VH-VL binders against Rusticyanin (rus). Designs and how they scored, part 11

Target 1, 147 residues: Rusticyanin (rus), of Acidithiobacillus ferridurans (p0c918)
Amino acid sequence: TWKEATLPQVKAMLEKDTGKVSGDTVTYSGKTVHVVAAAVLPGFPFPSFEVHDKKNPTLEIPAGATVDVTFINTNKGFGHSFDITKKGPPYAVMPVIDPIVAGTGFSPVPKDGKFGYTDFTWHPTAGTYYYVCQIPGHAATGMFGKI

## First folded at step 23 (VH-VL)

Design i113 (from i110 with light chain E55Q)
Fold by OpenDDE, fold request of step 24:
Structure i113 (fold): chain C 147 residues (1-147), chain A 117 residues (1-117), chain B 107 residues (1-107)
Amino acid sequence: as target 1 above (147 residues)
Amino acid sequence: QVQLQQWGAGLLKPSETLSLTCAVYGGSFSDYYWSWIRQPPGKGLEWIGDIYHSGDTNYNPSLKSRVTISVDTSKNQFSLKLNSVTAADTAVYYCTRGDYYHYMDVWGQGSLVTVSS
Amino acid sequence: DIQMTQSPTSLSASVGDRVTITCRASQRIYRWLTWYQQKPEKAPKSLIYAASKLQSGVPSRFSGSGSGTDFTLTISSLQPEDFATYYCQQYWSYPYTFGQGTRLEIK
């Protein structure tokens, strides 16, 4: 379910990501990892995901890990989703992505000085995945990343 | 176009209370954070605090014990009170608008407050 | 508190010059940085927000760059009206704090 957070709370949540940044890749290690993704932070292009102040970075996560994902819609006036799939690009304007193996679904639109966030847990098997926004046009315009 | 108009007493004696008010014209009051910033003569800028229309406040710890920021949504106004002023509180005080992400994009004209015995 | 340090504190330049002002944060503030211009007896004017976003109405000769701890304000070709004091400000965490300012004077 979606919850509300103030801007200071959002900033605090962003700091909880356990990955390490190198170039355009965020690498996670250990049996339990915490991925914190936002969309869209100030200063970044619309539409995009941000992890560790990187736009749509590649996420390297150990197979079999327990992945706790926190997704924050920080984009005033817009909805977004953070959904994981094995289907890679390109994506259509009206995306039909099946199957979604984990994800948030569509977020509410931020309002009243607050932002929306939600959490989910994912257990990836070995392989390549992608995180995408299923809002029409977003993935088609580049709002996705590789896992 | 959004404008901030501020007013209040400009000359105080030590130990008195500074009181300034800022009124918002030409724009929404409820979608923004509202801040006070001051600048001593010839010096830099200091953030005092902010308030959301709900009344939620944040203060600079350096002034927290003496500062109160309040809001009157019915008038589209917010105010600053600073108790027990000293000469160190002499400054131009600005009210500002912070957007959804607290970026300060609109400023009042400033109010010079002089504390002198 | 997060300390913001600008460099230089003052500089002299001529019309047409390329001018660069830097701002360093004592800790990571990502892109939560604003640049202001202030002229004597006037309120600060917002130039750049989110480290690199140009405020509406601000000439394109102004630009901002950087993320993390190091930030730069650049004026590509200095105009007469650009002589002023410039401030950076972080709005990553409370209390929000400003740099000490950079006074840009005419040579």
Scores: ipSAE 0.880, ipTM 0.947, lowest interface PAE 0.6, mean pLDDT 96
Fold by ESMFold2, fold request of step 24:
Structure i113 (fold): chain C 147 residues (1-147), chain A 117 residues (1-117), chain B 107 residues (1-107)
Amino acid sequence: as target 1 above (147 residues)
Amino acid sequence: QVQLQQWGAGLLKPSETLSLTCAVYGGSFSDYYWSWIRQPPGKGLEWIGDIYHSGDTNYNPSLKSRVTISVDTSKNQFSLKLNSVTAADTAVYYCTRGDYYHYMDVWGQGSLVTVSS
Amino acid sequence: DIQMTQSPTSLSASVGDRVTITCRASQRIYRWLTWYQQKPEKAPKSLIYAASKLQSGVPSRFSGSGSGTDFTLTISSLQPEDFATYYCQQYWSYPYTFGQGTRLEIK
């Protein structure tokens, strides 16, 4: 279920990310973490994800944490998804990514001055995961990151 | 290629209402934020407020009690009204176009409004 | 309100010099910053948006950098037409605010 937010509300949500930035890595700690991801914020290339104002950062999350994810589509004119998988790059233009362990599905396109967002909860085990956009061509051209 | 043309009265007396209009040419009116900015002579710039083409407004709290920004989508125009002016409201007033993320990329030519003492 | 502070307030430089103007926000604004050039008796002209993105039609000698609170406008190889006042402006949080300006004089 997708909700709507104004630009000021989006900015407030972006600040709720609980990670700490070091280089191109966002590191989380504690039993419950909040990841806030956006699709193509101003000044970032199409297509990309941003977490804590970093393009496609590596996310370091404690194994066994409860991960609350908020995904916001800030890209006027396009839909996107934020989906978590163990399948690493490279990705095909028409991605068939299996399994998807958690995610959002495809967002609505921003309209009426507003942006679509949604939340999900994920409980990772130890290991490497990736976050990807499943819109055709996006992951193939770099819309993904490592967890 | 998009252009903003603005007009309105240039000389006011204290307590009058400032009224300016900005027309949009050569581009879409939809999906933009339309803003007013002012600059007192020899001073810096102050954001007055904006309006989305659907009519939703945001105002600088310092002016909110006196300011009304309106839109007329049938004419591709938006307007500024500032009530109860004083000499402190003397400034060049600019209209601007802001994108979906509020970056102001196009500016009108400016209108000098002088409020007599 | 987020206060924007520019440095220096004024400077003089020669044609061909590299000049740097800084802007500091009182709170984090990430990359939500615009640089403007304003010549006397004219409307401001947008140079840089999103802290580092060059506006269409602006010469490549202009560049912007920074994120968070500290931002820099750089002009490589200063030209005579670059005499102007430069303003930074944050568009992260309402009310949007401008720096006090930096007056650049060519010697």
Scores: ipSAE 0.727, ipTM 0.887, lowest interface PAE 1.3, mean pLDDT 91
Fold by OpenDDE, fold request of step 24:
Structure i113 (fold): chain C 147 residues (1-147), chain A 117 residues (1-117), chain B 107 residues (1-107)
Amino acid sequence: as target 1 above (147 residues)
Amino acid sequence: QVQLQQWGAGLLKPSETLSLTCAVYGGSFSDYYWSWIRQPPGKGLEWIGDIYHSGDTNYNPSLKSRVTISVDTSKNQFSLKLNSVTAADTAVYYCTRGDYYHYMDVWGQGSLVTVSS
Amino acid sequence: DIQMTQSPTSLSASVGDRVTITCRASQRIYRWLTWYQQKPEKAPKSLIYAASKLQSGVPSRFSGSGSGTDFTLTISSLQPEDFATYYCQQYWSYPYTFGQGTRLEIK
């Protein structure tokens, strides 16, 4: 379920990501990890994901971990989604993506000084995955990352 | 284009209350944060506080006990009150608009407020 | 509060010079930084927001860079109208705070 947050609350949530940044990779460790992803933070190009102020970074997550994912749509006027799939690029304008876990669905459009956020839990097995926005055209234009 | 016009008393005595108003023209009042900033003569800038059109406020802790920011959405105006002024409150006061992400992009012309006995 | 420290406090330069002003935050503010230009007896003018985004109407000779704690404002080729005081400001967390300013004077 999507919830609303003020800008200060969004900023606080962004800092709860437990990953460590190195280059274009965010590395997570431990049995429980918290991934916080935003859609198009100020200063970033449309469309894109941001994790630790990195655009569409590769996420290294231990297999078997409990992953708490928080997705925040910070893109005023536009909807986005955060879905995890085994299907890698390239993506069509109308993506045919089979999420491997119940994702966020499409976000409401931010309004009234609020931003939308939601969370879900994922338990990855060993392998390669991708996080993708299912809004038409977004993944095709680069709004995705590797896990 | 959006413009901010501000007005209020420019000369005060110690212990009086500063009162300034800022009016928004040529743009929406909703979906923005409205701020007050001041600048003592020859010095830097200090953020006083802001308010959303809903009335949600944030104040600088250094001034919180004396500051009140309010909105009148029917007039597209917001105001600043600063109680118990002293000479230290002498400054040019600016109203400004913060966008959805609080980036301050539009400023009023400024109002000089002088506190002297 | 987050302290913003600019360097230098003042500098002299000539028309055509490349000028660089630095702003350092006491803690991580990501890209939540604005640069302002202020001329005498005028309100500050927004130049750069989100650390690197040029405000509409601002000449392309102005640019901003940086993320985290260290930020830079660059004027690629100084023009006569650029002599002014410049301020950085963080809007990452309340209370929002400004640098002490950098006065850019003509040499």
Scores: ipSAE 0.838, ipTM 0.933, lowest interface PAE 0.8, mean pLDDT 95
Fold by OpenDDE, last read:
Structure i113 (fold): chain C 147 residues (1-147), chain A 117 residues (1-117), chain B 107 residues (1-107)
Amino acid sequence: as target 1 above (147 residues)
Amino acid sequence: QVQLQQWGAGLLKPSETLSLTCAVYGGSFSDYYWSWIRQPPGKGLEWIGDIYHSGDTNYNPSLKSRVTISVDTSKNQFSLKLNSVTAADTAVYYCTRGDYYHYMDVWGQGSLVTVSS
Amino acid sequence: DIQMTQSPTSLSASVGDRVTITCRASQRIYRWLTWYQQKPEKAPKSLIYAASKLQSGVPSRFSGSGSGTDFTLTISSLQPEDFATYYCQQYWSYPYTFGQGTRLEIK
């Protein structure tokens, strides 16, 4: 499930995101979209997601699209998950979230200049969703975003 | 507090090989990338290359054919060699520390290397 | 290679002034940008990393902003010790590259 990447490879993967940033929103268009999310890249404190150069941005994705999600853990010292759910905030320290799609599970921790990443596909129907880290305390302290 | 100390020959003749060493004190060697930067007198900064503790290197294409960066993990040191120097290689050379994301936060004191015939 | 262009190349200012230096990348580098301060015969000092993160020990009068291709270093109230040369540097892709520098002089 989890693969390893060097920093240059991580950066290359970041460029695969097909969204367009405006304010705190990343907007996707088309039948096939690629979302690339990372756990704590430069610029934001732990714990947080980053898409493009935004912290926990709102993602606008067309209903019925095929969404390829790449999740990368760049947070040294901690594991993270990227789970999509219809359950909105607030989140408990020990979240009980049932993802609506097979997610990432808990990521490995970066080591030896290598970063863990994984991919999955999602087919959203119309509605509001959230992406959440299920590591205890992370969502409760703000590691989540709206879709 | 982490400190970098560097040393090496400061005066070279054309065609000789530049050799500098940087030692890391007061911090972990294995958790960072280690880089060399140079600055000709009165000019800007040029990235030369970097190395990870495993020995993996990255070089500036402009210097790749002449540059070798090496690491001695047992001594917490890394070195720079630049072959076939010319006057254009006259500069202050800096060793630096880059974190996991390669942002450079610690610098050596610099070593002036002058190439003259 | 990614070209980093700073503006202005030099400027004169007085103590207490608000100073702004800009840096433009030839392509998108997200927030993988560092600002350095360099004084004569000294090594560069890291001021801002990740475009807007203040390096530990750096006075709060320094701030960085921007993402993508356009970045700004701001000194809210110039102090005597701030007269120096400033550089931006991208560490988005190899080879890492620096701006040409901005010399901040006393007016």
Scores: ipSAE 0.609, ipTM 0.876, lowest interface PAE 1.3, mean pLDDT 93
Fold by ESMFold2, last read:
Structure i113 (fold): chain C 147 residues (1-147), chain A 117 residues (1-117), chain B 107 residues (1-107)
Amino acid sequence: as target 1 above (147 residues)
Amino acid sequence: QVQLQQWGAGLLKPSETLSLTCAVYGGSFSDYYWSWIRQPPGKGLEWIGDIYHSGDTNYNPSLKSRVTISVDTSKNQFSLKLNSVTAADTAVYYCTRGDYYHYMDVWGQGSLVTVSS
Amino acid sequence: DIQMTQSPTSLSASVGDRVTITCRASQRIYRWLTWYQQKPEKAPKSLIYAASKLQSGVPSRFSGSGSGTDFTLTISSLQPEDFATYYCQQYWSYPYTFGQGTRLEIK
């Protein structure tokens, strides 16, 4: 269910994130929120997620909100995933994070001047979750964040 | 390692068409954005436009009615045409290579184009 | 169009000085900014990309900082070869635009 976007389209999608940044936290409010996550935007370290131009931020989302997630793989040369779990760090090289609460599975590698992206909707209950890349070695070296 | 070399006529009369060519050596032509930038003598830089190796173009709105950028993949070349030139078009013209994120990391040597009386 | 405004437009400094040049974007460009150095009669040379990343082969005395709209190029311990004009350039939104330049003269 992966779609393709040009760089201008990626930039437009990045601006649709509805969160507000405070330090290393992105805070969302309202009944419907839009989270836009990217993998390794220019200037960010490999491997990492970016939400609202912050590396691996903590996401604060209201319990019971409808969460529309867009994940864009902006990392030329690599695949990534954006998968949500209750299992926290640390992670092994091949992370065992089942059950996956919601997520994308593995992205295509960027090709032909374009970037793969996908959307999913998630309805969180109260509690702590983590977003994690399941590509071997990525979570073990820091490609995850807290929700 | 990659190098850009550019050429074309350096002296034009008003209303003529500016035509420059840029050749790519020592690297891939595919998967890059190829751009033209100009700089009037003693002044700052202006982005003219770019082209992806597939032929898709983007132009500066200030010039788009007069500009054409083209690729010739068989020769690893791209070109600039600017119609109906005036003295205001006198500048050094540069070709550049942009990466997957449009960062321009390689520049040609520059071509001075002078539009006479 | 996103206007890029540099300050100062010109400055003189001595070898060994710390020099700071600023660049302001009229709209948010996040960190999609390049700094260039241009010496007389030569093509621009990239110094910094993504606002803060040093281009390969550029001396470590050059550094960049900022995100959003306000950006800074810093040269620690100025060298004689740093005489040049410096430009910032945004590559967030078409048309890509440059600052007007900062001419750095060595005393």
Scores: ipSAE 0.717, ipTM 0.883, lowest interface PAE 1.2, mean pLDDT 91

Design i113 (from i110 with light chain E55Q)
Fold by ESMFold2, last read:
Structure i113 (fold): chain C 147 residues (1-147), chain A 117 residues (1-117), chain B 107 residues (1-107)
Amino acid sequence: as target 1 above (147 residues)
Amino acid sequence: QVQLQQWGAGLLKPSETLSLTCAVYGGSFSDYYWSWIRQPPGKGLEWIGDIYHSGDTNYNPSLKSRVTISVDTSKNQFSLKLNSVTAADTAVYYCTRGDYYHYMDVWGQGSLVTVSS
Amino acid sequence: DIQMTQSPTSLSASVGDRVTITCRASQRIYRWLTWYQQKPEKAPKSLIYAASKLQSGVPSRFSGSGSGTDFTLTISSLQPEDFATYYCQQYWSYPYTFGQGTRLEIK
């Protein structure tokens, strides 16, 4: 279910990401990790994801960790999704990304000075995954990243 | 093309209420944050607070007990009231437009308010 | 409150010089920083938002960089109209706060 947050509340949620930045990689450690992803923060290109203030970073997560994901749509005027898959790029304009192993589905569009957000929990096995927006055209134009 | 024009009394005595109004021309009033900023003569800038067009407000804690920011959506205007002024409130006061992320991109012409001793 | 500290407080330079002004936040503000230019008797004018994005109508000789706590405004070739006071402002955390200003004057 989608919840609403004010801009100050969004900023507080962004601070909860437990990763450590090195270059364009965000590295997580420990048994439980918290990933906070935003769709298109101010100053970033459309369309993109941001984690820990990095555009579409590679996320390094321990195999077998409990991954708590918070996704926030910060992009005024647009909806987005944050979905996890093993299918790598390139992506079609109308993506049929199969399988989706975890994710959010489509967010509401920001309205009334607020932003939609939701959470999900994921237990990855070893391997390479991708996070992707399934809004038509977004993944095809670069709205994805590697895990 | 948006312009902000502000007006209000420029000379006050201690304990009076400062009252300024800002009108928005050539652009939308909806979907923006409207802010007040002040600058004492020869000094830097201080953020007073903002209001979303729906009426939700945020105030600088240093002024919160004395400040009211209001909107009048029928006139595309917003206002500042600052109660119980002292000489320390002497400043040029500016109204501003902020976007959905609070970046202030348009400023009014400024209003000098002097509080006598 | 997040304190914004600018350096230098004042600077003398000649037309054509490359000028650098710095701004340091007392805590992390990521990229939520604006640079303003203010000329005497005028309202501030927005130059840079999101630390590095040039406001429409601002000459390309202005640029901004930095993230986290350390930020820089650069004027690549100073023009006569660039002599002014420059302010940084964080808009990450309420209350939004400004640096003390940097006065850029003719040498």
Scores: ipSAE 0.691, ipTM 0.873, lowest interface PAE 1.4, mean pLDDT 90
Fold by ESMFold2, look of step 23:
Structure i113 (fold): chain C 147 residues (1-147), chain A 117 residues (1-117), chain B 107 residues (1-107)
Amino acid sequence: as target 1 above (147 residues)
Amino acid sequence: QVQLQQWGAGLLKPSETLSLTCAVYGGSFSDYYWSWIRQPPGKGLEWIGDIYHSGDTNYNPSLKSRVTISVDTSKNQFSLKLNSVTAADTAVYYCTRGDYYHYMDVWGQGSLVTVSS
Amino acid sequence: DIQMTQSPTSLSASVGDRVTITCRASQRIYRWLTWYQQKPEKAPKSLIYAASKLQSGVPSRFSGSGSGTDFTLTISSLQPEDFATYYCQQYWSYPYTFGQGTRLEIK
């Protein structure tokens, strides 16, 4: 289910990400991890994800951690999704990423000065995963990252 | 192309209320944040506050006790009132348009307000 | 409040010079920074938003860089119309705040 946030609330949520940036990687540690992802923050190219102010970073998460994910659609005029799969790139215009391991489905478009967001919890097993936007064409043009 | 035109009384005595109005032309009033900024002569810029078309406001804490920003959506206008002025409130006052992310991309022409004895 | 500190406070330069102006935030503002140009008796003009994105109609000789707390405005090949005062402004956290300004003067 999707909730609404004002811009100040979005900014507060962005600061809750517990990762540490090194190059194009955001590294998480500990048993409980909070990943905060946004779609197309101001100054970033369309289409993209941002985690900890990095475009489409690789996320390094301990296997077996409890991963709390917050996804915020900050892209006025567009919907997006943040869906986790084991299916790697390349992606077609209509991505084929079933089964979806965890994710959000399609967000509402920002409206009335507010932004849609949702949370989910995920318990990854060891392995490589990808986070992908399922809006047609977005993953094909690079809206994805590795976990 | 959106344009902002502002007006109001330019000469005040101490203790009076400053009142300025800004009209929005050539664009939508909704989905934007409308702000007031001031600049004392020869000095830097100070953000006063903003308002969304719904009437939701945010004020600079330094001025919050004296400031009111209002909208009139039927006229595509927003206004500034600053109570109990002193000489320290002498400045050029600007209205601005902020986008969905509060970037202020359009500015009014400015209104000089002078407070004297 | 987030304090914005510009350096230098003023500088002199010649037409054709490359100049840089810096802005430092007292806390992390990521990329939520605007650069303005202001000429005497005029309203500020927005040059750059999101730290690095050029406003429509602004010449490409203007560029912005930085994220976090340290930001730079660069003007390549200075033109006569570029002599002005420049301000940075953070729009990360209320109240939004401006740097003290950098006056760019003719040598």
Scores: ipSAE 0.733, ipTM 0.887, lowest interface PAE 1.2, mean pLDDT 91

